# Ledger of designs, part 2: VHH binders against Protein DOG1-like 4 (DOGL4)

Target 1, 232 residues: Protein DOG1-like 4 (DOGL4), of Arabidopsis thaliana (Mouse-ear cress) (q84jc2)
Amino acid sequence: MSKMRNLVEEKFLEFYESWVIQLELYLHQLLIAHNNNTMSETELRHLISKLTTHHKAYYTAKWAAIREDVLAFFGSVWLNPLENACSWLTGWKPSMVFRMVDRLRKSRVVLVEAQVKKLEELRVKTKFDEQKIEREMERYQVAMADRKMVELARLGCHVGGESVMVVEAAVRGLSMGLEKMVKAADCVRLKTLKGILDILTPPQCVEFLAAAATFQVQLRRWGNRRHYVTHS
Key: E = the ipSAE of ESMFold2; O = the ipSAE of OpenDDE; V2 = 0.75 times the mean of E and O plus 0.25 times the DockQ between their complexes.

## First folded at step 1 (VHH)

Design a14 (framework vhh_6qgx_2; at its last look DockQ between E and O 0.01; V2 from the best seeds 0.00; counts 0 for: pae E 17.8 > 2, placed apart)
Fold by OpenDDE, look of step 4:
Structure a14 (fold): chain B 232 residues (1-232), chain A 124 residues (1-124)
Amino acid sequence: as target 1 above (232 residues)
Amino acid sequence: QVQLVESGGGLVQAGGSLRLSCAASGRTFSSYAMAWFRRAPGKEREFVAAISWSGGSTFYTDSVKGRFTISRDHAKNTVSLQMNSLRPEDTAVYYCAAGSEFYLPTDADEYDYWGQGTRVTVSA
């Protein structure tokens, strides 16, 4: 629980706390919209756009931060242990949103056949992309244990001079690789979200986004209660 | 960055048709939602139509529904507005806009790139 935070962690923690607060506000609006049949399609689209812009802001901030320290996101201090446990490559697993859509369908969301087909196609594509990234990540992780890294490990963390420089260079190389993986994952996330929102009607989008936001917020709340984590 | 250039505007009689085109520069065209806005004399800019990044979704303001059709060609980096059954109240400068890559916005302030506009005049 108690570990030192670097500057990137501190800044992003602050950002994320604020971001989540705003997400909760949007969630409230989504819920109102969901329960209000008097809202025009234009109004719904506007609300959806605001939320998607909010998500875009998150990734903008994230990508800026990972350029500085991608490792900060592989132990995200701004997340509770439950949130972290549910994370796939520093974020939500793209394929999980299809489960949400399925649950909505089983409730009251009525999708036309064309939508169902498109969603299935998107699901298959998303799954394929996830697996591809996972394979690359696995390969990357296995490759980390190459001869050079083993030798560096043997030198220990209390080396000086040239050895330190070599280690730093190696870590930078690793970080670059990780950054690529994270960006790839985020790309799949964003494409998946774009795809879903493109398939669903505005009212359906609102319902989906409300469900997603609810899940995210509740997951955070549950985790915070369980682990006594406080966020501003 | 995306540069947008509108074309196809002109004078047309009521009941006539006109097809506007917007050419986008760059290679990120396919990532953006595209829209048409218009500004009539003495009025504020208003949303007309939008098309999603994929082209799979479209949205129209009520006054043009059934008359206007927005489409896009990713190969040519163009977005078009087919305007049928034109009315005098459709008279305006029409602007092409590129918006967010994540959804299909309707407010002008949600679009990042704008063309210079093309004038459409519908005579009675």
Scores: ipSAE 0.625, ipTM 0.850, lowest interface PAE 0.9, mean pLDDT 90
Fold by ESMFold2-Fast, scan of step 1:
Structure a14 (fold): chain B 232 residues (1-232), chain A 124 residues (1-124)
Amino acid sequence: as target 1 above (232 residues)
Amino acid sequence: QVQLVESGGGLVQAGGSLRLSCAASGRTFSSYAMAWFRRAPGKEREFVAAISWSGGSTFYTDSVKGRFTISRDHAKNTVSLQMNSLRPEDTAVYYCAAGSEFYLPTDADEYDYWGQGTRVTVSA
């Protein structure tokens, strides 16, 4: 009978919907730039900067929100079920963006040997950082079986103000651990994105960002359509 | 968190060289793109050169390409601009800038931190 959304969820849902609309507008500009061989390097760099600033704004808003309620990002109300199924620690899996990079091998703007070597080094490093976080997540899940957590779960079954307050304090402690892990995962995402853009030329950056934005926008559309079909 | 202090400006004759240096302090400097901008008397601020957070990518405005070289030293938290074959039209106040951007921006509004500037005068 009660509404499931809290203030953090409502505020971030509003932010995210606006953020996606702006992403679609930037995608349109990236596709125009990709098909226009007359754009100067300065013009391409300006467009790439607008896109990267847009992604930076997402993480700024996300980190402010997770400080208030990190659990809102696990099973997020602003994501459809398909987006949620493709999520790794509240976002995209860092190593997956190299699939967008692989598309550049088939483009007219071919990668040179030095770029291929640097991208492979970055791919290996990204996978290593990703696996370190997965080990931390495993350790966190094991720690949830700690005696203190088991006792707090038992106390939560009793009716009383003291029990409720103790359980709430424990949940806040767990949330701090999750916040740390989510931020670590986001740092790997941002480091990977920065690394790829540093290696690529401006036309290659435009193609890469267009591929990434296209995938993100289409995944959302596919999931929204499937959700309506399932519930209709 | 990042403070930028420029040095190396001065008076030089056309055809001469100057090396500008920018000392940065702050915990996140290694993640920053660094750039040089200049402002001539009576003109707007103009992009000169930029270097990526890794030092692996550089970009120059056409008028200085081949004459100026930007470099950085992560261990010393410094960025330098080596200016060769100086021309009277290079006369300006030169500003060091730092931005936490993922890409190498050329627009001043995409840089978060600025130095106070160092004056370069090139006589004919």
Scores: ipSAE 0.399, ipTM 0.724, lowest interface PAE 2.9, mean pLDDT 84
Fold by ESMFold2, look of step 4:
Structure a14 (fold): chain B 232 residues (1-232), chain A 124 residues (1-124)
Amino acid sequence: as target 1 above (232 residues)
Amino acid sequence: QVQLVESGGGLVQAGGSLRLSCAASGRTFSSYAMAWFRRAPGKEREFVAAISWSGGSTFYTDSVKGRFTISRDHAKNTVSLQMNSLRPEDTAVYYCAAGSEFYLPTDADEYDYWGQGTRVTVSA
């Protein structure tokens, strides 16, 4: 059990560090594109596609890692991560991305009426999807509380392998459910990102992605803090 | 929508302690960074303390470090501020705030939801 978590945590940390370094390289390209109004629409769309692909690669690696050990993305103590299951499952709340869009509107990006309308529609849809995920999180929180009570009863009764097998099956069921919820939350994040990039013009997408990449690069300590916590 | 209700304010002598509590209603409590701000009479709101959405990170303004402790309880949907070694300068209305951002912002305009406030008076 310890061996499995160490391998998953170490491999994902290695991936994440490389991923952030590559994101920094893409950020340099985004800043050049932003500061230099000589790139064609085709060149801008190619750069945007590279960023989209890079973000999808993050989730591909994450989903492989959570299949092996979903707790690596919450903490090292199973019940503590489950007690926090209403938190936004290993990431940012999908609607937070609209704060970045709103900041850009205030300072540097002019949106036409059609774009504003489409962004508001996407914001409403994203919030609806968030509410569905929150309801499912609450359902799993109740189920996790029941299974914690079963584990406490087990500790009070020094039982044999049959009771352990029932507890293990319950824990596996919760872990599988939590994995599905993390993937569902990530899918909302990806669909929202793609929706925003579809609404914005290529120059606006470059500005958005540059702002997002800057923030993510500065949050590299979050990834290191998560890794440190899961090792403790 | 998130609704925040503070409690636990009151009158206390310098050197004493109070524990403020903030009850949150709404299904998204666990997604928010939570903070306490305070406003002394005639002054602007100032940052006191913040806690990350998970509870794993905290941040305090310099004047309260070592005296105040912020904590959160996801099962009860509450955020607490334990205030020890209170000073007259801590006299203020204390506000609970929630933001949807992942990091620990110290600017009030980064927080979307606010409570009504609870008054803390520290007498000499």
Scores: ipSAE 0.000, ipTM 0.100, lowest interface PAE 17.8, mean pLDDT 74
OpenDDE, second read of step 2: ipSAE 0.282; ipTM 0.698
ESMFold2-Fast, scan of step 3: ipSAE 0.000; ipTM 0.182
ESMFold2 (binder alone), look of step 4: mean pLDDT 81; pTM 0.841

Design a15 (framework vhh_6qgx_2)
Fold by ESMFold2-Fast, scan of step 1:
Structure a15 (fold): chain B 232 residues (1-232), chain A 124 residues (1-124)
Amino acid sequence: as target 1 above (232 residues)
Amino acid sequence: QVQLVESGGGLVQAGGSLRLSCAASGRTFSSYAMAWFRRAPGKEREFVAAISWSGGSTFYTDSVKGRFTISRDHAKNTVSLQMNSLRPEDTAVYYCAVDYEGLLYTGSHEYDYWGQGTRVTVSA
């Protein structure tokens, strides 16, 4: 974690803290809805819509921030070390949500064969899209290590305005590439989430979203319980 | 292995109060969610309340919200259920349960360990 934060980092930190607090409030509503079998389908769909809108708001804010400084999302200061350790390309790994879906097999509302088949098809598609992005990221990392990057690192040892301009141009090129990759990963995340919600019934959607939100909230709390080691 | 022991059950008149306690022993108890369930005669097991490992999040079934309060002493691995304004409909055997994943589930099938139960009888 950096002790010095730029404006983009500070602004997104404030956004993310508020976003997580609101997620906890929605989680409370999801848990109540899950336990209340008198809620209508319309009421459940409304709650599901609030959660999907909340997640879309996160990506709207994230994409605005990465346009300004995508590197802020590699080693994010608004995430604790445990949250960062669970990160894949600046967010959750899409295929991992199917582990949460497996918990629905123990739900009071049983998945029918048609749903199981569609979920398996979505899982395979998600893993394929994920692997495609991983291959593109590997290609990007290889380019980072090529002769041009080595030359840039060498030039950075020189003092003067021309050296600074070359570094700034290179960083701009790198950030554009990373922004494209991060947006591609986020699109897979959103498509995977939408795909799961389209397959599940409203009560199953509530259970899935409650499990996902609980995991996210508890992961943050567990990580935050690590005490900073103070030098005595 | 985790062993759960409930206490505090008994007979009480409608409008009265009881405090149930659950002591967890055995394997290191941390980062786990705990819940109270109840089973009335002739009915299936019903969710009552749950509390996160930190105590920072609580969840209640609608019928007990505002009357029951779940709390935990994280240092002592003890979870309590303060039951106020008791009704005859609250008559049941009360069970505490532990979820090793630390998630706040309302489904009984998602809990890994269960206590033996403590009986609560509320007279009209």
Scores: ipSAE 0.000, ipTM 0.112, lowest interface PAE 18.1, mean pLDDT 78
Fold by OpenDDE, second read of step 2:
Structure a15 (fold): chain B 232 residues (1-232), chain A 124 residues (1-124)
Amino acid sequence: as target 1 above (232 residues)
Amino acid sequence: QVQLVESGGGLVQAGGSLRLSCAASGRTFSSYAMAWFRRAPGKEREFVAAISWSGGSTFYTDSVKGRFTISRDHAKNTVSLQMNSLRPEDTAVYYCAVDYEGLLYTGSHEYDYWGQGTRVTVSA
């Protein structure tokens, strides 16, 4: 059964599909840059900038959409079940990117001691921030059984008159809390990404971004294959 | 759907060299792992070489190690097989293959797309 999509879901789906296509194009460029080693530092930096801008564009669009309907992102109809299963608070878990960095180190990427130290510091910070958000989420989930939510549950589909106001208030409260948490998570993602890119050299950045993009694209492909998800 | 077209096959004397190329078209992406297989007359298709999405990892069957080199060009979306010191036992139809999941495997069943093949004949 085709999941009914609301307007926010539909719009974001279209956006995301286009965004992923562009990501694939950038990935191709990243791989070329990585393999040919003929690009100047300036050229590499430009490519990195394009990618970072692209990621920023995603979050800009996301944040605009979550203002309208944050709940859309907890179902994320634009993602396949595998992608959704791998999601942490509507996106990638920030700490997971460090595993990618570790992989780079194994792939003949030489990190100097100073870089390693900074990366470890960033890892610790990222993990700490994740935990903070998780604690907030737990608190939020416990609070779901508050008076307003209980009332909402009691009313169910038989909402009329003054009860509508109560339900709306409850839903608004829920949405506001979720929005806050999602934004917080996204901030950690962005900070983590920025932090990594600030530590790595341009060639290393290209390799990292290529790995990250590859993982994202492959995850989508694997998921689509298994669940017969058709994307434009 | 990915389409693969092999080229570069031909007749060569023992000790000679050939360079095979495979061009990927259609819904192609550089994140794919690519491989070469071969089928000799009267034999089953066998693994020859594979290369990862980044080109950073390669695998070879033992019989071709040191003689064959697999490489890829992301700009051209191609994979190549440089074959040196060719032997009569290298005579086969060589096939290019792509793994949609981007993994390096030696099993032919794990590759999703195949070319039509290019014939390599090595004379004694």
Scores: ipSAE 0.007, ipTM 0.280, lowest interface PAE 10.6, mean pLDDT 85

Design a16 (framework vhh_6qgx_2)
Fold by ESMFold2-Fast, scan of step 1:
Formats: structure tokens, C-alpha cells, sequence
Structure a16 (fold): chain B 232 residues (1-232), chain A 124 residues (1-124)
């Protein structure tokens, strides 16, 4: 990369690389479990718990990092260009996860009517929360063009004691607003994942998590194959 | 294409140390996970240690954890295995292996590139 990395970017890049390698290890375990019909419910629940904990660890690290530099998550240096192009508000789009759920219906796995109904209700709720976040992001972008922000931008061209402090306070406010928006989107992601896992049986959870992890790993592989440059 | 060449093997007494090195040639392995596997006389090949393409994550089999340290040098295109407190049970041919970032680091069959191996003998 031609861009200089700051401390938040360097630390999160290190964390993310470790996190993705562990995701690959868990994916291998999920694929073994999916193909092994003799695995006990207790063993499956333990594996599902490891994946759930792994995803929560990601958001714990992310929220600590965005508090320091939320902009590091827009055009992230630890993601390849393809991963960045497919991002919705710094991560996966919650409603897209239901494509993995739809694969369960096309597989030989039988979803009972009660599950189908609950999944549809969750899909509608997820889409509603998604649209709410999109409206908040639009309001944020409009606020950037408000008369006050335009005036503040002009003041930035004539930097001086008190005007510097006013500009810095405004920039800090904008970053805090963006952090709140990213956290709201991440909460929708976590609620959607939890909701799906609560509805599905353990074998169905394993199949769903395997599909989701496979997609994430393959997307990274496809992007990395096109972005072969040595970071010296 | 990637070629892997191991070095640093030899004879050492129990409790001693050895440092194995693996030099990669061809395309840079900066986008590859690297691992060490070993095959003891009359046994199957087993996983020893792995390092992520960034060098930020390391994985070890339980029998070597705390005794062995895997590291990589992107500038030299090398991966190293520092082996301390060696035991007779560590006697094996050690292989360097590389894989794309898409698959489990513990699974031997996932590794596309392999070295010829370097022999380590630990005397009782």
C-alpha cells in the first residue's frame, strides 16, 4: 500500500490477520462436523459456541479501534480492494446473510414450518433495522453539507488559535457520530447472527456457519489473487 | 511457482537446540501461510507449527508448545523453526510447507508446496 499506516491500522491489521486464520481453522472443524453425522449435540453446540465467541471477539476489538480512529474502517488496509468494495458500513450487509439461510432450504436439510416463519420474521426485522441505519447515514452525509459545516470548512482555510479549536471540536463530533453509526450497524449484524442461530438446530447452525465462513474466506482469496503486491 | 528448501537439521543430544530454516524461491510467500510438518521413522507425517502470512499468528501442536518457536522474515523470504529442549521423540525428517490463505493450517492435504525435508536426530 502507498498509504502510510497509523497505529490503529497497524494494530488492527495484526489482530485481523490472526482472527481470519482462526476462522479458517474453525471452518475446517465446521466442515468435518457437517460431514460427520455421528457428532453429538453437545459437541456441535460447543463448536457453535466457539464460532459465536470468535465473532464477538472481532466486534470487541473493532469497537475499541473505532473509538480511536473510526475512519480506519472506511477503506480498511487489512481488507483487500474486493472485500472493501463489498462492504456495507464497514462490514457485511446483514440481510445478505439470509442467502446462506436460503441454501439450507435448497439442501437436504429439512426446516420445519415454525422455523421458516421465524426466519421470515427475522428477515423482515433485519431489513427494517438496515433501512433505519441507511437513513441515519444519509442524515449524517446531509449534515456534512449543512451551512454550519460549510462555514467551518471556510474557517479551516484561515487557521488561528480559537478557530483551530472550533474546527477540531467539529471534526471530533463528526467522528463520534460516525462511530455511533458503525456500532449501530454492528449491533444489527450481531442480532441477526444470534437470531438465526437461536432458530436453527445445531446441525443446521453448523451448515449455516460453514456457508458464511466459506463465503468470507473465498471472497478474501479472490481479492488477494488480484492484489499480489509485496508489502515491503 | 514456489520452491521450498530446508536447512539446519543435524544430530543433537536431548535437551539441546536446533534452528531449522526454510528458504522460499519464486513468487513471494507474503500471501502464503507457512508450516512445519515432521515424519518420524515408521510413523505418519504430523503437524508441528504454522505461521500466518503476516507473521502475526502462530500455531503449535501440544507436544512442542513452549519449546518450539516459528518465525518468518519477509525480506529474506524465509521461515524458521527454533527448537529448544529437544527430546528423542522429536527425531524426524522436518518438512517446510506453504499454502494459500483459504484453508485450515493443520490439514496436510491443503498444502500445495513442500520441501524435500531436513533430518533431525535427537540422541537419548
Amino acid sequence: as target 1 above (232 residues)
Amino acid sequence: QVQLVESGGGLVQAGGSLRLSCAASGRTFSSYAMAWFRRAPGKEREFVAAISWSGGSTFYTDSVKGRFTISRDHAKNTVSLQMNSLRPEDTAVYYCAAKDFSYDVLTEDEYAYWGQGTRVTVSA
Scores: ipSAE 0.000, ipTM 0.125, lowest interface PAE 18.2, mean pLDDT 80

Design a17 (framework vhh_6qgx_2)
Fold by ESMFold2-Fast, scan of step 1:
Structure a17 (fold): chain B 232 residues (1-232), chain A 128 residues (1-128)
Amino acid sequence: as target 1 above (232 residues)
Amino acid sequence: QVQLVESGGGLVQAGGSLRLSCAASGRTFSSYAMAWFRRAPGKEREFVAAISWSGGSTFYTDSVKGRFTISRDHAKNTVSLQMNSLRPEDTAVYYCAADQLPYYSGSDFLTESEYDYWGQGTRVTVSA
């Protein structure tokens, strides 16, 4: 029912708030690790594993939620307006992470040539996958305006048993289409994240994950602390 | 929503071969980790083989390593299990499974609970 949508939103809101609190705790650990030359590779890999598991938990919860109500993720109630304004298909835009990678490449610790080459290959592939998703979303939006959808919309303005069932089936189909698009976009995000972590050394992974978590946490804080002083 | 359909099971003599195939609906499976599990009569479901979302990593249970080969075809949305040198102990119902999330060092894709989509299974009987 309509009450089912509220339950999905409430459950994900509680999940997300807890997930962000834990992300801030992991960010604190990443920042401590960043300047600690005494940490072993095993300790660094353990910390990286905590972060990757944390992100996996987010997508597991998200995909369970969108299976029930994908529309909850378009203009999400658990995100502030700034976070929503920065969303690309319900999350971060994959190409954004290469800005963070570019900072690593310009750090005082020089990346080896093999890493630079692999990162450039991943950048090109990510951009290609991103553009493919954008074309798919464009096709989805165009399909919304095709003759059959326009005819179904007209039927929705006239009450009838068969008309109601046909319209409901069409709306269900539209939601399933959005679910597939959101999952496709999330898969590009996870492929990009996995690819970067596979290329980088453990200390470089810590630096990258710290940059990514810092951006996410600060974006939320900036949006929540949105204070344009109106002239007194 | 998403359906996995296994095929290729049957009766085969010890030392024989079978190829199992799993067909998936939808385009997003190119990003999924895929696995085969099996359940012998009176036993719990056990891991057999897995392939990462990229196809770059494969994992096998020790009892099938060197005899079974898992592969995937992204264009056809299929994952296959080539089973060679079959033994009576390989008799089981074989299940195809898909995980929505890519494999990471922090994830254990050998764990049954990581797989959200499951086929209904295909029966393999190996006679002595």
Scores: ipSAE 0.000, ipTM 0.135, lowest interface PAE 14.6, mean pLDDT 78

Design a18 (framework vhh_6qgx_2)
Fold by ESMFold2-Fast, scan of step 1:
Structure a18 (fold): chain B 232 residues (1-232), chain A 126 residues (1-126)
Amino acid sequence: as target 1 above (232 residues)
Amino acid sequence: QVQLVESGGGLVQAGGSLRLSCAASGFTFSDYAMAWFRRAPGKEREFVAAITWSGDSTFYTDSVKGRFTISRDHAKNTVSLQMNSLRPEDTAVYYCAARPTYYSGDLFTEGEYDYWGQGTRVTVSA
């Protein structure tokens, strides 16, 4: 019924709550910038840089946390059930971000033909990198069920001294494999985000980042409201 | 063409200090994590220190923690290793290494690094 949180979970929960509050503040600034053409290109680039730094801070904190306990991210206590259900390898699915890009095609800020071609090329590359990681996850699942791992699991039921050390070494190896996979997924996320921002003009970057932040904030709010249905 | 050029190696007495520098060219420096590895005579190459692409996190092997400091300067495209309280056991050839931050893998394994300098020799006398 209740789950005791470890120190990694408690520390990251505190970090994540503060990070989301700051994201919402940046979202308000992005919406003001989007609806008001008084900001200079330099001011827009500065705002975009703040968002980029904010996302980099998330991955810096995440990678430090997964080094200590990667499994904390496969059922995160700082995310609601809807956020967890919508995650792909502990975060947003990289290709889904192009749905935010597709909204730009119908916006007041017109994408030129060269940008559309570069975005489609990036989309294809992102899908390819995503599928490569999915194949790595499949290999990980198969490796967990291989003859040696099954034998070590069986041995774990009857352990003493030396056998305990062998099982613990195998579990550490599996955790390191998950850490590598999560970092690979995060690298695709960062590469995709940077790629989009490199293709877009500053006003288009503002609109894109506003759309992405709005979706993230709304998803969290929708998931948090699910609890009210159970109590009505 | 990607190049990493180390400098600052030399001979120093135990307890002394050296500052190693690595000048990077041919790539977008801010997209790369940077590290220092070393190889002592008759030993395998080992991890010494790493700094993330953002510069926000640094990592050290236990034997140098508190004595060595890794830093990066994005404006100059350099990574530096400040080595204090040097010990004879620190005698090695020191290598600067770079890996794209958008690639999978950790910062501690030499096989994860795509670009390497030629190395700079550090000798610490008793």
Scores: ipSAE 0.000, ipTM 0.095, lowest interface PAE 20.3, mean pLDDT 81

Design a19 (from a2 with E99S W100Y G101D Y102L D103F S104T L105G F106Y T107R E109S; framework vhh_6qgx_2)
Fold by ESMFold2-Fast, scan of step 1:
Structure a19 (fold): chain B 232 residues (1-232), chain A 124 residues (1-124)
Amino acid sequence: as target 1 above (232 residues)
Amino acid sequence: QVQLVESGGGLVQAGGSLRLSCAASGFTFSDYAMAWFRRAPGKEREFVAAITWSGDSTFYTDSVKGRFTISRDHAKNTVSLQMNSLRPEDTAVYYCAASYDLFTGYRPSEYDYWGQGTRVTVSA
């Protein structure tokens, strides 16, 4: 229903704008902490906990929203065109995160051999899970174009309440398939983030989270400036 | 049915040791981070220790670091807290908590499931 769809989009737009503003505030705290060698392990863990809780809040809100209308997350109105172009199944591509981890190897703090080994094991598992989801999405797109679309087109030729109910049931079925894939992708994202943070020391976690937040904030700001500059 | 059952609490003299155990059932234990929290008489619930879902990383509050050790046994679906050099200030009800695919945190709100608690009393 269009009213339910509009409500989901409006509510998540309000949530996301507020969530990004808070992310920018946390980014400033992370950058200060990165340049401060006097912070205790407990203080650094507290700051890391603020960021992880913030990300948990995002996925809590997202999963509630996709339960109502998963299609709102494909070509999202709360994201600019650049952010949408960089999305993989409604969010960041899990394997991309390891490119940010690679930057830690070039920092003044060196990863120890045990950490490198665990990060490589996590990278391999993340790529495997990601590729499995990509294959499922490809099969879904092919099936939607051929089998399910033909069924919907056929049913749409009939007139009356019975035809409407059957078409709505078929569309709901297609949306449930997308919801399952989006949740699977989000689970890979969360397991990947948690895995990296569990492997890294608190100072390395701060550096990693600062890099990730910087990329997200800069991508949004750059895309917003390009949108206005291109007179779109 | 998800269930966490704590055991091993009791009365102990200052300087003594206790081992708390938490038996988990009704969920895929290896996917969950596990933690111990405590609540002293007249105080709020506070973080004590946590262990990640993989068992590779452990976290402790400063007041117990070096005295307490958290561990997990995936084959038995248990998490344990070895408490050494106990102090009267450690007197509290100790709670086991579990968190699915969540970052190991210090806040009760970061945990999905909780046990009923086991009482630890440390005499002076």
Scores: ipSAE 0.000, ipTM 0.213, lowest interface PAE 11.3, mean pLDDT 81

Design a2 (framework vhh_6qgx_2)
Fold by ESMFold2-Fast, scan of step 1:
Structure a2 (fold): chain B 232 residues (1-232), chain A 124 residues (1-124)
Amino acid sequence: as target 1 above (232 residues)
Amino acid sequence: QVQLVESGGGLVQAGGSLRLSCAASGFTFSDYAMAWFRRAPGKEREFVAAITWSGDSTFYTDSVKGRFTISRDHAKNTVSLQMNSLRPEDTAVYYCAAEWGYDSLFTPEEYDYWGQGTRVTVSA
């Protein structure tokens, strides 16, 4: 049951593998920065900027790819099964990053009361935006079972190529709806990331980004260690 | 049943070499960053060297850089510290430590598991 990949999947697989390698290199720099008390605010902001630019590059490539084939991002071939199982609408669940923020409350670089308040406000807003998208996804899934879609599926059972064309057009329309939802979810991710970084000091940003990158790299590592025994 | 067992410590003359080894069991070794810390009599534990979970990156304290080499073997669940050009000030109990990968590699307090230590004495 080897899965045949299309061109979009092959191109994004190459991109993603290189992107993860560079993420590991940036994680290395973040871990070094944690131990360097002489690193200037300018140097820390430069490192934070590298990570922010790296994440923006990911979303730029992703949005180009989903315009061509959004379904490639559901059960992605460049992600292992564990990474796919932990995905929420083709990526990390925005509210989960606040668990990384919780680490900062016990670190050497502690959060002040004003920051805690702003982070909690952001957490509430992020959860609200998540729930809104989840309701949109539920409505989308229900629409798949409405009378119009059932009739269209029935037409696909006819012998004519014209029926196949009509069904294919409808499926493309459904893919456009998924693209909009994925982009909406990605916008919540980027807004949440930006919001956290705007609230935190540069040393706290380094700690947060190190925690987030460590989790992403480790999740990939854990999943890649799983071995399937295949019989045929 | 998590254990880190150090070996290879001993008495050596200044300028000599020792190889420390740490055998890990009871946890998924390849998910953990590994480090060596040392404690001289009357002092706090200090960072010596660390290696990331992948083995792709290594870190050293300035006083041992170029003299010590940290390595790991995933097949054997071991981390090693090759110590060359030893100095009397390297005399300490050396501890193997494991860290899950969410915290700083350089802070002793962040490490999840610790060995009992192995003594290294460098005579003048």
Scores: ipSAE 0.000, ipTM 0.107, lowest interface PAE 16.8, mean pLDDT 81

